VH-VL binders against L-cysteine S-thiosulfotransferase subunit SoxA (soxA). Designs and how they scored, part 33

Target 1, 259 residues: L-cysteine S-thiosulfotransferase subunit SoxA (soxA), of Chlorobaculum tepidum (q8kdm7)
Amino acid sequence: EVNYQALVDADVKAFQGFFRKEFPDVKLEDFGNGVYALDEDARKQWKEMEEFPPYELDVEAGKALFNKPFANGKSLASCFPNGGAVRGMYPYFDEKRKEVVTLEMAINECRVANGEKPYAWEKGDIARVSAYIASISRGQKVDVKVKSKAAYDAYMKGKKFFYAKRGQLNMSCSGCHMEYAGRHLRAEIISPALGHTTHFPVFRSKWGEIGTLHRRYAGCSNNIGAKPFAPQSEEYRDLEFFQTVMSNGLKYNGPASRK
Below, E stands for the ipSAE of ESMFold2; O stands for the ipSAE of OpenDDE; V2 stands for 0.75 times the mean of E and O plus 0.25 times the DockQ between their complexes.

## First folded at step 23 (VH-VL; framework fv_teclistamab)

Design i1 (from f5 with heavy chain F107Y; at its last read DockQ between E and O 0.93; V2 from the best seeds 0.88)
Fold by OpenDDE, fold request of step 24:
Structure i1 (fold): chain C 259 residues (1-259), chain A 121 residues (1-121), chain B 108 residues (1-108)
Amino acid sequence: as target 1 above (259 residues)
Amino acid sequence: QLQLQESGPGLVKPSETLSLTCTVSGGSISDEWYYWGWIRQPPGKGLEWIGRIYYEGYTYYNPSLKSRVTISVDTSKNQFSLKLSSVTAADTAVYYCARTPYTSSGYFDYWGQGTLVTVSS
Amino acid sequence: SYVLTQPPSVSVAPGQTARITCGGNDIGSRSVHWYQQPPGQAPVVVVYYDDDRPSGIPERFSGSNSGNTATLTISRVEAGDEAVYYCQVWDSSSKHYVFGGGTKLTVL
C-alpha cells in the first residue's frame, strides 16, 4: 500500500528546502510574513501599522457575527469546537464528500445547514468571521494531513495548478512566487510562496478592505491574464490545500495587513 | 419551497437552436451555495448532463456538447437558460433543469418536471 | 471519459432485497449518488454521498461504496419501488457529472 503521507512529506521538505536555500537569512517561521520577512525597512513599516491594524474592526465585527444567533437559536459558534479557534483545522480533505473543505466553506455550510443565507464570498462578512477565527487561532501550527488516495489526488490537483502555466503571460504560481520570489515586479516585491496561506484573511491596502485567500487567487489570475475560477471552486480549494500543506510547520498568524 | 420550471418551445427544426429557460421560485438563484444545471434524457434512454452555471457566470459543460451549448443566468429574473445550437434528431429529449450544491461532489437535489423538446422537420 | 456501469435490469419479489450495482474505476474514491426515476417522472435522489439518505426517503434505501463498486440496496421491496435507478458521480478530471446507464427495477 502506498504511503501517501510520506510522498507529501517529501514534497514539503523539497519545497521548504527551496526557499531556505533561496533565502538563507530568513527563518522558516518568518515566511508567514511574506515580503516583510525579506525587507527590513518594509518590515519596520509593517510592524508600525500592525500596532493599530486596519483589520481590528473587522475582527470585532467577525466576533459579533460568529456569536449572532440564527433564527433557530444556534449560531456559528455552535458549529465549531474549541471556542471557534479552528483555523488550524482547515483546510482538510473530507473523506465522506471526497473534497477539500476550507474554513470559509465550512462557515457558509454551517449557515445553510441552519437555515441562514450564506455569506457572499471573498469579502464582507465571510472575511470578518474568518478574521475573527484566525485571530483567536494565532500561533497554531499548520499541520495538514494527506493520508488517503483521494486526499492525495486532491493534493496533486492543487500541486498541478500551482506549477501550471496559464494566461496571456504564460505564468504559473511557481513562476512568480518561486522563480521571482523576492524580486520586484513592477513596483511590488513578489512574495515567496511558502507561508502564503498562514495569514489570511488580509486587509490589503489595494482593496481598502479585508478579503479572503481566494480573492487573492482570483486577483493573481487576472494579473497573468488568466480567467479566474469561482471562489471556493474545486480548483482554488485544491490549490489552498496544496499550499497549506507546503506550509506545514509554520504558524498561523492571521489576520494580517498587506499592500 | 424551492421549485424549478422549464419553459420553451417543444419543437425545434434541425440546424436551429434549442432554447429553454428555467424559472426558479421559492429560492434565489444568487444563493452562493448552489450551482444550476441542465440534464436531458432522450426517449427511453438514460440521463445526460449538459452543463452547469454559477450565478456569477462560471460555467462547465459536457465535453461532448461544449461546442454547441451555452448556459446563461439572469439574476434579475431568477432564471437561467440553455441554448443548444445546430440541433439534430439526436437532441430530442426531455430536458430538466436542476440544482446542485456548491461543492465538488454534489448531487442534484431539486429538479424541474422536465420539458420535451422534439427536433423535427 | 469516466464511465459508470449499471446492469440494465434487476428483478425482485415483493418483500425481498434488491441490490443495484454501479461499477466505475476507483469509484470508492468518489462520492456516489443514487436517483430513483418512476415512469414519466423526474428523478429523485434516494441516496447521496455513498450512504446518506434524504429526509423522506425510507430507511429501506441504503448505499455503500468501495473499490470499484457502489451498491444501492433496497430492502423489503414494495411495488412502488419499481423504477429506473441511476448512479451519479462528479469526475474532477473532465469536470463532468457522470450518470450510469440506469437499472430498471422490476417488482415481480
Scores: ipSAE 0.936, ipTM 0.961, lowest interface PAE 0.5, mean pLDDT 97
Fold by ESMFold2, fold request of step 24:
Structure i1 (fold): chain C 259 residues (1-259), chain A 121 residues (1-121), chain B 108 residues (1-108)
Amino acid sequence: as target 1 above (259 residues)
Amino acid sequence: QLQLQESGPGLVKPSETLSLTCTVSGGSISDEWYYWGWIRQPPGKGLEWIGRIYYEGYTYYNPSLKSRVTISVDTSKNQFSLKLSSVTAADTAVYYCARTPYTSSGYFDYWGQGTLVTVSS
Amino acid sequence: SYVLTQPPSVSVAPGQTARITCGGNDIGSRSVHWYQQPPGQAPVVVVYYDDDRPSGIPERFSGSNSGNTATLTISRVEAGDEAVYYCQVWDSSSKHYVFGGGTKLTVL
């Protein structure tokens, strides 16, 4: 009988151990703050910005969208327990469908199941709803389970993706966000991979708007000369699953602001 | 009331390109929750998946056919198409267009009626 | 690539139960879908995600999936159930929708 959770827990220990060694003065919980955990001046500026965060209007719009009645009289609120404080439930492996379900997948699935048009995947209203859900879920524990062989297979596909080199630059997620974490790439500091998924959706100054994790994946793919996969594809959902498992023990802290 | 309808030539000469169009009515092909696919069935034989497309242009193809297959979308006409190059008698089949949900382990929930394409001189 | 194996035919008398198998290595870790194809018609989903039914499919149609075998069960078989039945999975390693070879159900 294989204990898939034990295999995954060993990977988590090794992955987090790498970052503890690389950044020994950074508390585990602070890795969810990305580059703000690495640079004192950026952290001070970020804390000042949090008085009037750029995503505040997106959270308000997301709340309105979450409660807006569908044509059938239901709303997104009808599909989610805990009043929508569900960030900590996602992503998860659905044992019936044998696939990873992300928060964004669940949002659009709720809409389609109720006769509504799905939102666009990468930005706009889906990111605003996601921001609202994240904002009311702050402090929920990252505790993604990998209990079955099918779940472990999805985890391993995400892991393979994370370490595989791709694109014209022949680079991997791990090369940038593990080996080069904390270094400059143009005007930006490369964030550590630990804690990446805990703070999405993000308002990026480069975007001028809030956007989803999978929009960021597509952007990173383009930067290394690789064609992005489709948003919410099996590949990107499995990548999110792997990355979020690697952050088990941290707390969700989205939405966030980033460059 | 979603409907899918295949159209195209019923006869194709060997070595030429098989070209089919699927017209979608009662729904939009520009839908974030669905993939659009082609499946074929040689006479008296089983079903063989050819490929699928997301309306923004992302495709997957059956590995055995990949070098000969192109699937494309024309959103202005609410249509998607199949081109299969260098056909032989082995490509004689009923060709179906179909829809599948935007899930990994999805199933084909709507099918066209199918169109027979015969490869013969 | 991943292979699904079905018996080529099954014969049952009216009112009896038909069981159609779909064999595959570790198929229990995959979602299995079943299609009914009446003569001269396009396939129609009768069971999806192992054991769910679309609206309008009678409870006589049921499915199970574990280990290396998925099974479509048709209870109280009627003459109108005579068709070819296909199982199907998605194989993520090859990015391929895989169909079984089909099972012709004959109602005696």
Scores: ipSAE 0.789, ipTM 0.897, lowest interface PAE 1.2, mean pLDDT 92
ESMFold2, look of step 23: ipSAE 0.710; ipTM 0.876
ESMFold2 (binder alone), look of step 23: mean pLDDT 93; pTM 0.946
OpenDDE, look of step 23: ipSAE 0.918; ipTM 0.949
ESMFold2, fold request of step 24: ipSAE 0.739, 0.755; ipTM 0.882, 0.883
ESMFold2 (binder alone), fold request of step 24: mean pLDDT 93, 93, 93; pTM 0.938, 0.940, 0.942
OpenDDE, fold request of step 24: ipSAE 0.935, 0.935; ipTM 0.961, 0.961
ESMFold2, last read: ipSAE 0.775, 0.777, 0.780; ipTM 0.889, 0.891, 0.892
ESMFold2 (binder alone), last read: mean pLDDT 93, 93, 93; pTM 0.939, 0.944, 0.942
OpenDDE, last read: ipSAE 0.936, 0.935, 0.936; ipTM 0.961, 0.961, 0.961

Design i2 (from e3 with light chain N26D; at its last look DockQ between E and O 0.93; V2 from the best seeds 0.83)
Fold by OpenDDE, look of step 23:
Structure i2 (fold): chain C 259 residues (1-259), chain A 121 residues (1-121), chain B 108 residues (1-108)
Amino acid sequence: as target 1 above (259 residues)
Amino acid sequence: QLQLQESGPGLVKPSETLSLTCTVSGGSISDEWYYWGWIRQPPGKGLEWIGRIYYEGYTYYNPSLKSRVTISVDTSKNQFSLKLSSVTAADTAVYYCARTPYTSTGFFDYWGQGTLVTVSS
Amino acid sequence: SYVLTQPPSVSVAPGQTARITCGGNDIGSRSVHWYQQPPGQAPVVVVYYDDDRPSGIPERFSGSNSGNTATLTISRVEAGDEAVYYCQVWDSSSKHYVFGGGTKLTVL
């Protein structure tokens, strides 16, 4: 019988090894801080900003939303264990549904199951709730398991997506976030792919608001002239699954501020 | 309660374009938790998926029909539509509009009653 | 393209158990849904995600899925169960909702 977890573990080792080699002075756990792990000046500014982080009000709003009663008297808090500190539980492969389930998907699934309207994807209340959950989950270790063939298939789809060249620029996620990691592209330092999923949702200066990982994925697609996929599409969920697995061993540190 | 209703001509000539509209009531097509799709069934035969659409315009089509199929949404009317070009007798079928949850491995939880479209000269 | 294979027909006496199979390569790694289509009506989901049952569907309807075969089981079959049953999956490789050919259940 194939040990799929072992296969994935080997991939994780190789993936993280690549970045450790490229950035020997960066501690593994610091990759979750993106470009701030690479640029000292940017890091200093980021640290100053973190005294009063731009996402603070969103976290508070998210908390309120998380505990807001549904019409049936339940709330999002009713759907999640550990007081809502469940960031580390997502994403996971649902062995029954045979699909990757993300935190944002679970949030809306809870709402819909309780007769409420789902949140719009990518930004707004979905991001606020996600931010709250992330905030109370800080320090949890990324530990996504891939044990079944079906889970491995999803993992491999995410992997394939990550390395596949797309768009008018014929670029892959890896083409930028591995090959150009730490380099300037379009006047911005490209973040290493390692740790990409640990700190979402993020308040981006460019957005002027907080947004989800899949919003960022869509943006990246646009940047390379590729047609974006829908939020929480199978493509992006698998990608998130793969990238999160690649970050196994790191700690969740969301929400975060980014450029 | 959610209801889906197909509408359009029941007769289409060969080589013309089949056009159908699905009107959704009791729910919003802009609901982020659902896809909307079309499925057809030739007389006495099985079900064949045609395509699906998300309210933001994301589509997937049956590969065998992709070149001829266009699905669109009109959120203002709470409708989505099907266009199938260059029809032949093989396209004669009962056409169903349906809803599916926003899960990749989802099923169709609500169906219209279906409308027969006959391709004949 | 991914293909689901169903027997064209299954016959069962009232009160007995009907089993309708859906064959597919490694179908156990997919989530299978089942639809009931009475004559002249639209399909209705009776089992989803292999073995979940919608509200309003009798407990007589159950499903299983492993290996290369999914099975819809209808216990204590009634005359009203006579219909065509379809299995369905999502094929992520081809991005295609795939239906089986359908099985006509006849209640003798």
Scores: ipSAE 0.840, ipTM 0.917, lowest interface PAE 0.7, mean pLDDT 96
Fold by ESMFold2, look of step 23:
Structure i2 (fold): chain C 259 residues (1-259), chain A 121 residues (1-121), chain B 108 residues (1-108)
Amino acid sequence: as target 1 above (259 residues)
Amino acid sequence: QLQLQESGPGLVKPSETLSLTCTVSGGSISDEWYYWGWIRQPPGKGLEWIGRIYYEGYTYYNPSLKSRVTISVDTSKNQFSLKLSSVTAADTAVYYCARTPYTSTGFFDYWGQGTLVTVSS
Amino acid sequence: SYVLTQPPSVSVAPGQTARITCGGNDIGSRSVHWYQQPPGQAPVVVVYYDDDRPSGIPERFSGSNSGNTATLTISRVEAGDEAVYYCQVWDSSSKHYVFGGGTKLTVL
């Protein structure tokens, strides 16, 4: 009888241990703040910005979309328990369909099941709804379970993706976000991978708008000269699953602002 | 309501390219919740998946066919297409277009009626 | 590549129960779908995700999946059930939708 959760928990300990060793002055809980956990002056400026954050109108729009009636009289609120405070339930491995389900997948699945047109995947209304759900879920614990062989296989595919080198620059997620965490690449300081998924969706100044985690994945792929996978593809959903498992024990803190 | 219809030449010469189009009606090919695929069936034999496409151009292909297969979309015509290069008699089959949900582990919920393509001199 | 194995044929008398198997290594960790293909027609899904039925498929069609075997069960078989039946899974290692070889159901 294989205890897949125990195997994963050992990986989590090793992964988080790497960052605790490399950034001994950063509290574990602060890794959810990305680059602002690494630079005291940038963190002070970020805290001032959070008094009136750039995503605030997106959260308001997301709330309106979450409650807007479909043609059949139901709404997104009909599909989600706890009044929509469900960020801590995602991603999860669906044992019947044998695949990872992300929050964004669940949002569009709800719409399609109710006869509505799905949202575009990377930005716009899906990111606004995701931002609202994240905003009312702040403080929920990251606690992704890996209980079955099929779930472990998805986890391992995400892990393989995270460490695999890609693109013209022959870089991996781990190369940038573990080995180069805290260093400058181009005009940006590279954030630690620990806590990456806890704060999405993000309003990035580079984008001038709020966007999803998988939009960020595509952007990182482009930066290293790799062709992006489709948004919400098996590859990116398994990557999100792996990354979120690696952040088990942290708290969800989205939406956020980033450069 | 949703309907898929294959079209294209029924006879293709060896070494040439097989080219088929699937026209979607009663629904949109530009739907973020669906993939569009091709499956074939040689006469008297079983089903063989060829490949699938998401309307923005992302594809997966059957590994045994990947070097010869191109699937593409034309969203303005609500169509997607199959090209299979360097055909042989082994490529004689009924070709179906089909739809599957935007999940990896899904099933093909709508099928076209199929069109026979014969590869012969 | 991942392989699904089906018996080539199954024969049953009207009113009896037909059981069509689909063998694969650890197929119980995969979602299995079943298609009915009457002669000269396109396939139609009769069972998906192991044991769910589309609207309009009678309850006498059912499925199960565990270990290395998935099974489509058709109770109270009728002459109209004569068809070839295919199982299908997704194989993420090869990025491939895999079909079984098909089982011809004959109603004697």
Scores: ipSAE 0.761, ipTM 0.891, lowest interface PAE 1.4, mean pLDDT 92
ESMFold2 (binder alone), look of step 23: mean pLDDT 93; pTM 0.939

Design i3 (from g4 with heavy chain E32Y; at its last look DockQ between E and O 0.92; V2 from the best seeds 0.81)
Fold by OpenDDE, look of step 23:
Structure i3 (fold): chain C 259 residues (1-259), chain A 121 residues (1-121), chain B 108 residues (1-108)
Amino acid sequence: as target 1 above (259 residues)
Amino acid sequence: QLQLQESGPGLVKPSETLSLTCTVSGGSIDDYWYYWGWIRQPPGKGLEWIGRIYYEGYTYYNPSLKSRVTISVDTSKNQFSLKLSSVTAADTAVYYCARTPYTSSGFFDYWGQGTLVTVSS
Amino acid sequence: SYVLTQPPSVSVAPGQTARITCGGNDIGSRSVHWYQQPPGQAPVVVVYYDDDRPSGIPERFSGSNSGNTATLTISRVEAGDEAVYYCQVWDSSSKHYVFGGGTKLTVL
């Protein structure tokens, strides 16, 4: 019988080993801070900003939304255990549905199940609620399991996506976030892939607002001249699944601010 | 109550384009939680998926029909449409529009009543 | 392409249990849905995600899925259960909704 978890654990070791080798002075836990772990000046500015983080109001709004009663008298709070501190539970592979479930999906599933309209993807209320959940989940350890063949297949699809070259520029996620990690590309320092999923949703200065991981995926696709997939598409969910698994052992530290 | 209704010509000549529209009532196509799709059933035969669309325009098509199929959405009219080009007698079928949740492993939870389209000269 | 295989027909006496199988390679790794299609009507989902049942569908309808076979079970079959039943999955590799060939359930 194939031990899929063992296979995945080996991948995680190799993946994290790559970054440890490339960035020997960066603590494993600090990879969750992206480029701020690599650039001292950027880090200093980030730390100053974090005294009054740009996402603070979004977290507050998210809290309000999380507790806002539905028409049926329930709320998002009714759907999630641990007072809503469930960031570490996502993403997970649903063995019944045979698909990866993300936090954002779970949020909208809760709403729909309770007769409410789902939030728009990528930004707005979905990101705010996600931000609140992330905020109260800070410090939780990333520990995504891949135990079944079906889960492993989803994992492998995510992996394949991560390494596959796409778009007009013929670039892969790994092509930038591994090969060019820490380097300047188009005047931007490329963040290491390790830890990518730990700090979402993010307030990006470029966006001027808070947004989800899948919004960022879409943006990356556009950057390389590839057609984006839909938010919460199977492609992006599998990618999130893979990337989160690769970050096993790190701590969730969302929401965060990014350029 | 959500309702889907197919509309379009019931007769199409060979080599022409089959065009159908699905009108959705009791719900919005731009509801972020659903795909909208087309499924057909030749007389006395089984079901065949044609394609699906998300309200933002993302589509997937049956690979066997991909070259001939176009699905589009009109959020302003709360409709989505099917175009099947270069039809032959093999395209004679009852055509259903349907809804499926915004999940990978989704099922079709709401169906139209179907409309028969006959391809004949 | 991924293929689902159903028997073309199943016959059962009233009050008995009907079992309709849906075969597919490693179908247990997929989520299977079942539709009932009465003559001249649109299909209606009767079982989804292998063994979930929509509201309004009798408890007589149940599903299971493991290995290479999914099964729709209809207990205490009634005359009104006579229909064609289809299994369906999403094949993520080909990005295709796949239906079985359908099984005509005849109530004797």
Scores: ipSAE 0.845, ipTM 0.919, lowest interface PAE 0.6, mean pLDDT 96
Fold by ESMFold2, look of step 23:
Structure i3 (fold): chain C 259 residues (1-259), chain A 121 residues (1-121), chain B 108 residues (1-108)
Amino acid sequence: as target 1 above (259 residues)
Amino acid sequence: QLQLQESGPGLVKPSETLSLTCTVSGGSIDDYWYYWGWIRQPPGKGLEWIGRIYYEGYTYYNPSLKSRVTISVDTSKNQFSLKLSSVTAADTAVYYCARTPYTSSGFFDYWGQGTLVTVSS
Amino acid sequence: SYVLTQPPSVSVAPGQTARITCGGNDIGSRSVHWYQQPPGQAPVVVVYYDDDRPSGIPERFSGSNSGNTATLTISRVEAGDEAVYYCQVWDSSSKHYVFGGGTKLTVL
């Protein structure tokens, strides 16, 4: 008779406590801003970008896609409550299917269930729809529940993935984004893991376009010489689940622009 | 109207490679929402999963067969294939191809009719 | 690694209810799927995610899953229900689709 939520809540307190100790001048809520919470010059540049954000047209396109009729007369709007302001409901553990459901998975599931072709996973229209949903969900609380043994098993798989060393460089998500958070790798400041999932999808200047969290996961894998898992695979969905649980109490603030 | 059809030699000599193709019709193999898999059934015995592939090349294989199994995709022909090396009489079975949704707890929602492969001589 | 156990056979009179069990350690924490395989035919899914039915499967097919046992229930059994029935799960630890050994349903 285990209280899985209590075990997870203790992990969250320890995880967030690590970052509060390492960055005592950073407010908890500001970790959703990534490196902009750590670097005043970067924050000033970012504020200027947010006056005319590069993702503005992606949000507009995402809104159009969200409301576009399917062949059967329904739309993505038919699948999502609250007019699509649902970023705060994802990811979640589906107790019937015994798996983590991400926002991107739910978008494509809606399309397939209505006889439409799914979007490609990492970028393009799925990221535009995700950006629209994020934009109308800003300020929703991160509050991911882990209430069953099956949900806890998914959480633990994501946790083990996050801490496991992999690839040619023998590095982990935690090595970079906890141990080296705030340090320069090359010309870049390594962002803290806390708050990573709150602001996706992102328009990255390196990409020249908007992209999803799982595109970023694949990029990080390549950087350390590890072969990426498939986008929206069980492995990456469980990783997103763990990371988002670790950000419980923060607020969703996507979409965002990043370097 | 999705259909899966197995094809390939019905007789394979011991120590050689078993090679089968599954042709998909009424749907596309380069679909982001599905995995494609192989399952076999020795005569009079139960079902045994062999492996699955996502069309971009990501695979999982049954651990008991992993060293001998390759699954691949040919999107230009809308087909995926199975190769099983170093076969013995124990590999005699009906071989099925099947589709499963892109979910963790997936099930095989469409099956081919199956093809018997006998390992002898 | 993970093992599913089914009785090898079940016999039932026409019009009665057949119950086919699938045993597994903590199987209630997994999604269970059920396949019907008539003689000489490919398997067909009849129940998935414990208790959902595909389009075209009659309502007299139902499923449940709790604790260490999942059950396929066929009410008002007909002669056409004679088949071997398999349960199946995905085991994330071993990355393996696991099938039970099968249960032959005989309708007398």
Scores: ipSAE 0.698, ipTM 0.873, lowest interface PAE 1.9, mean pLDDT 92
ESMFold2 (binder alone), look of step 23: mean pLDDT 93; pTM 0.942

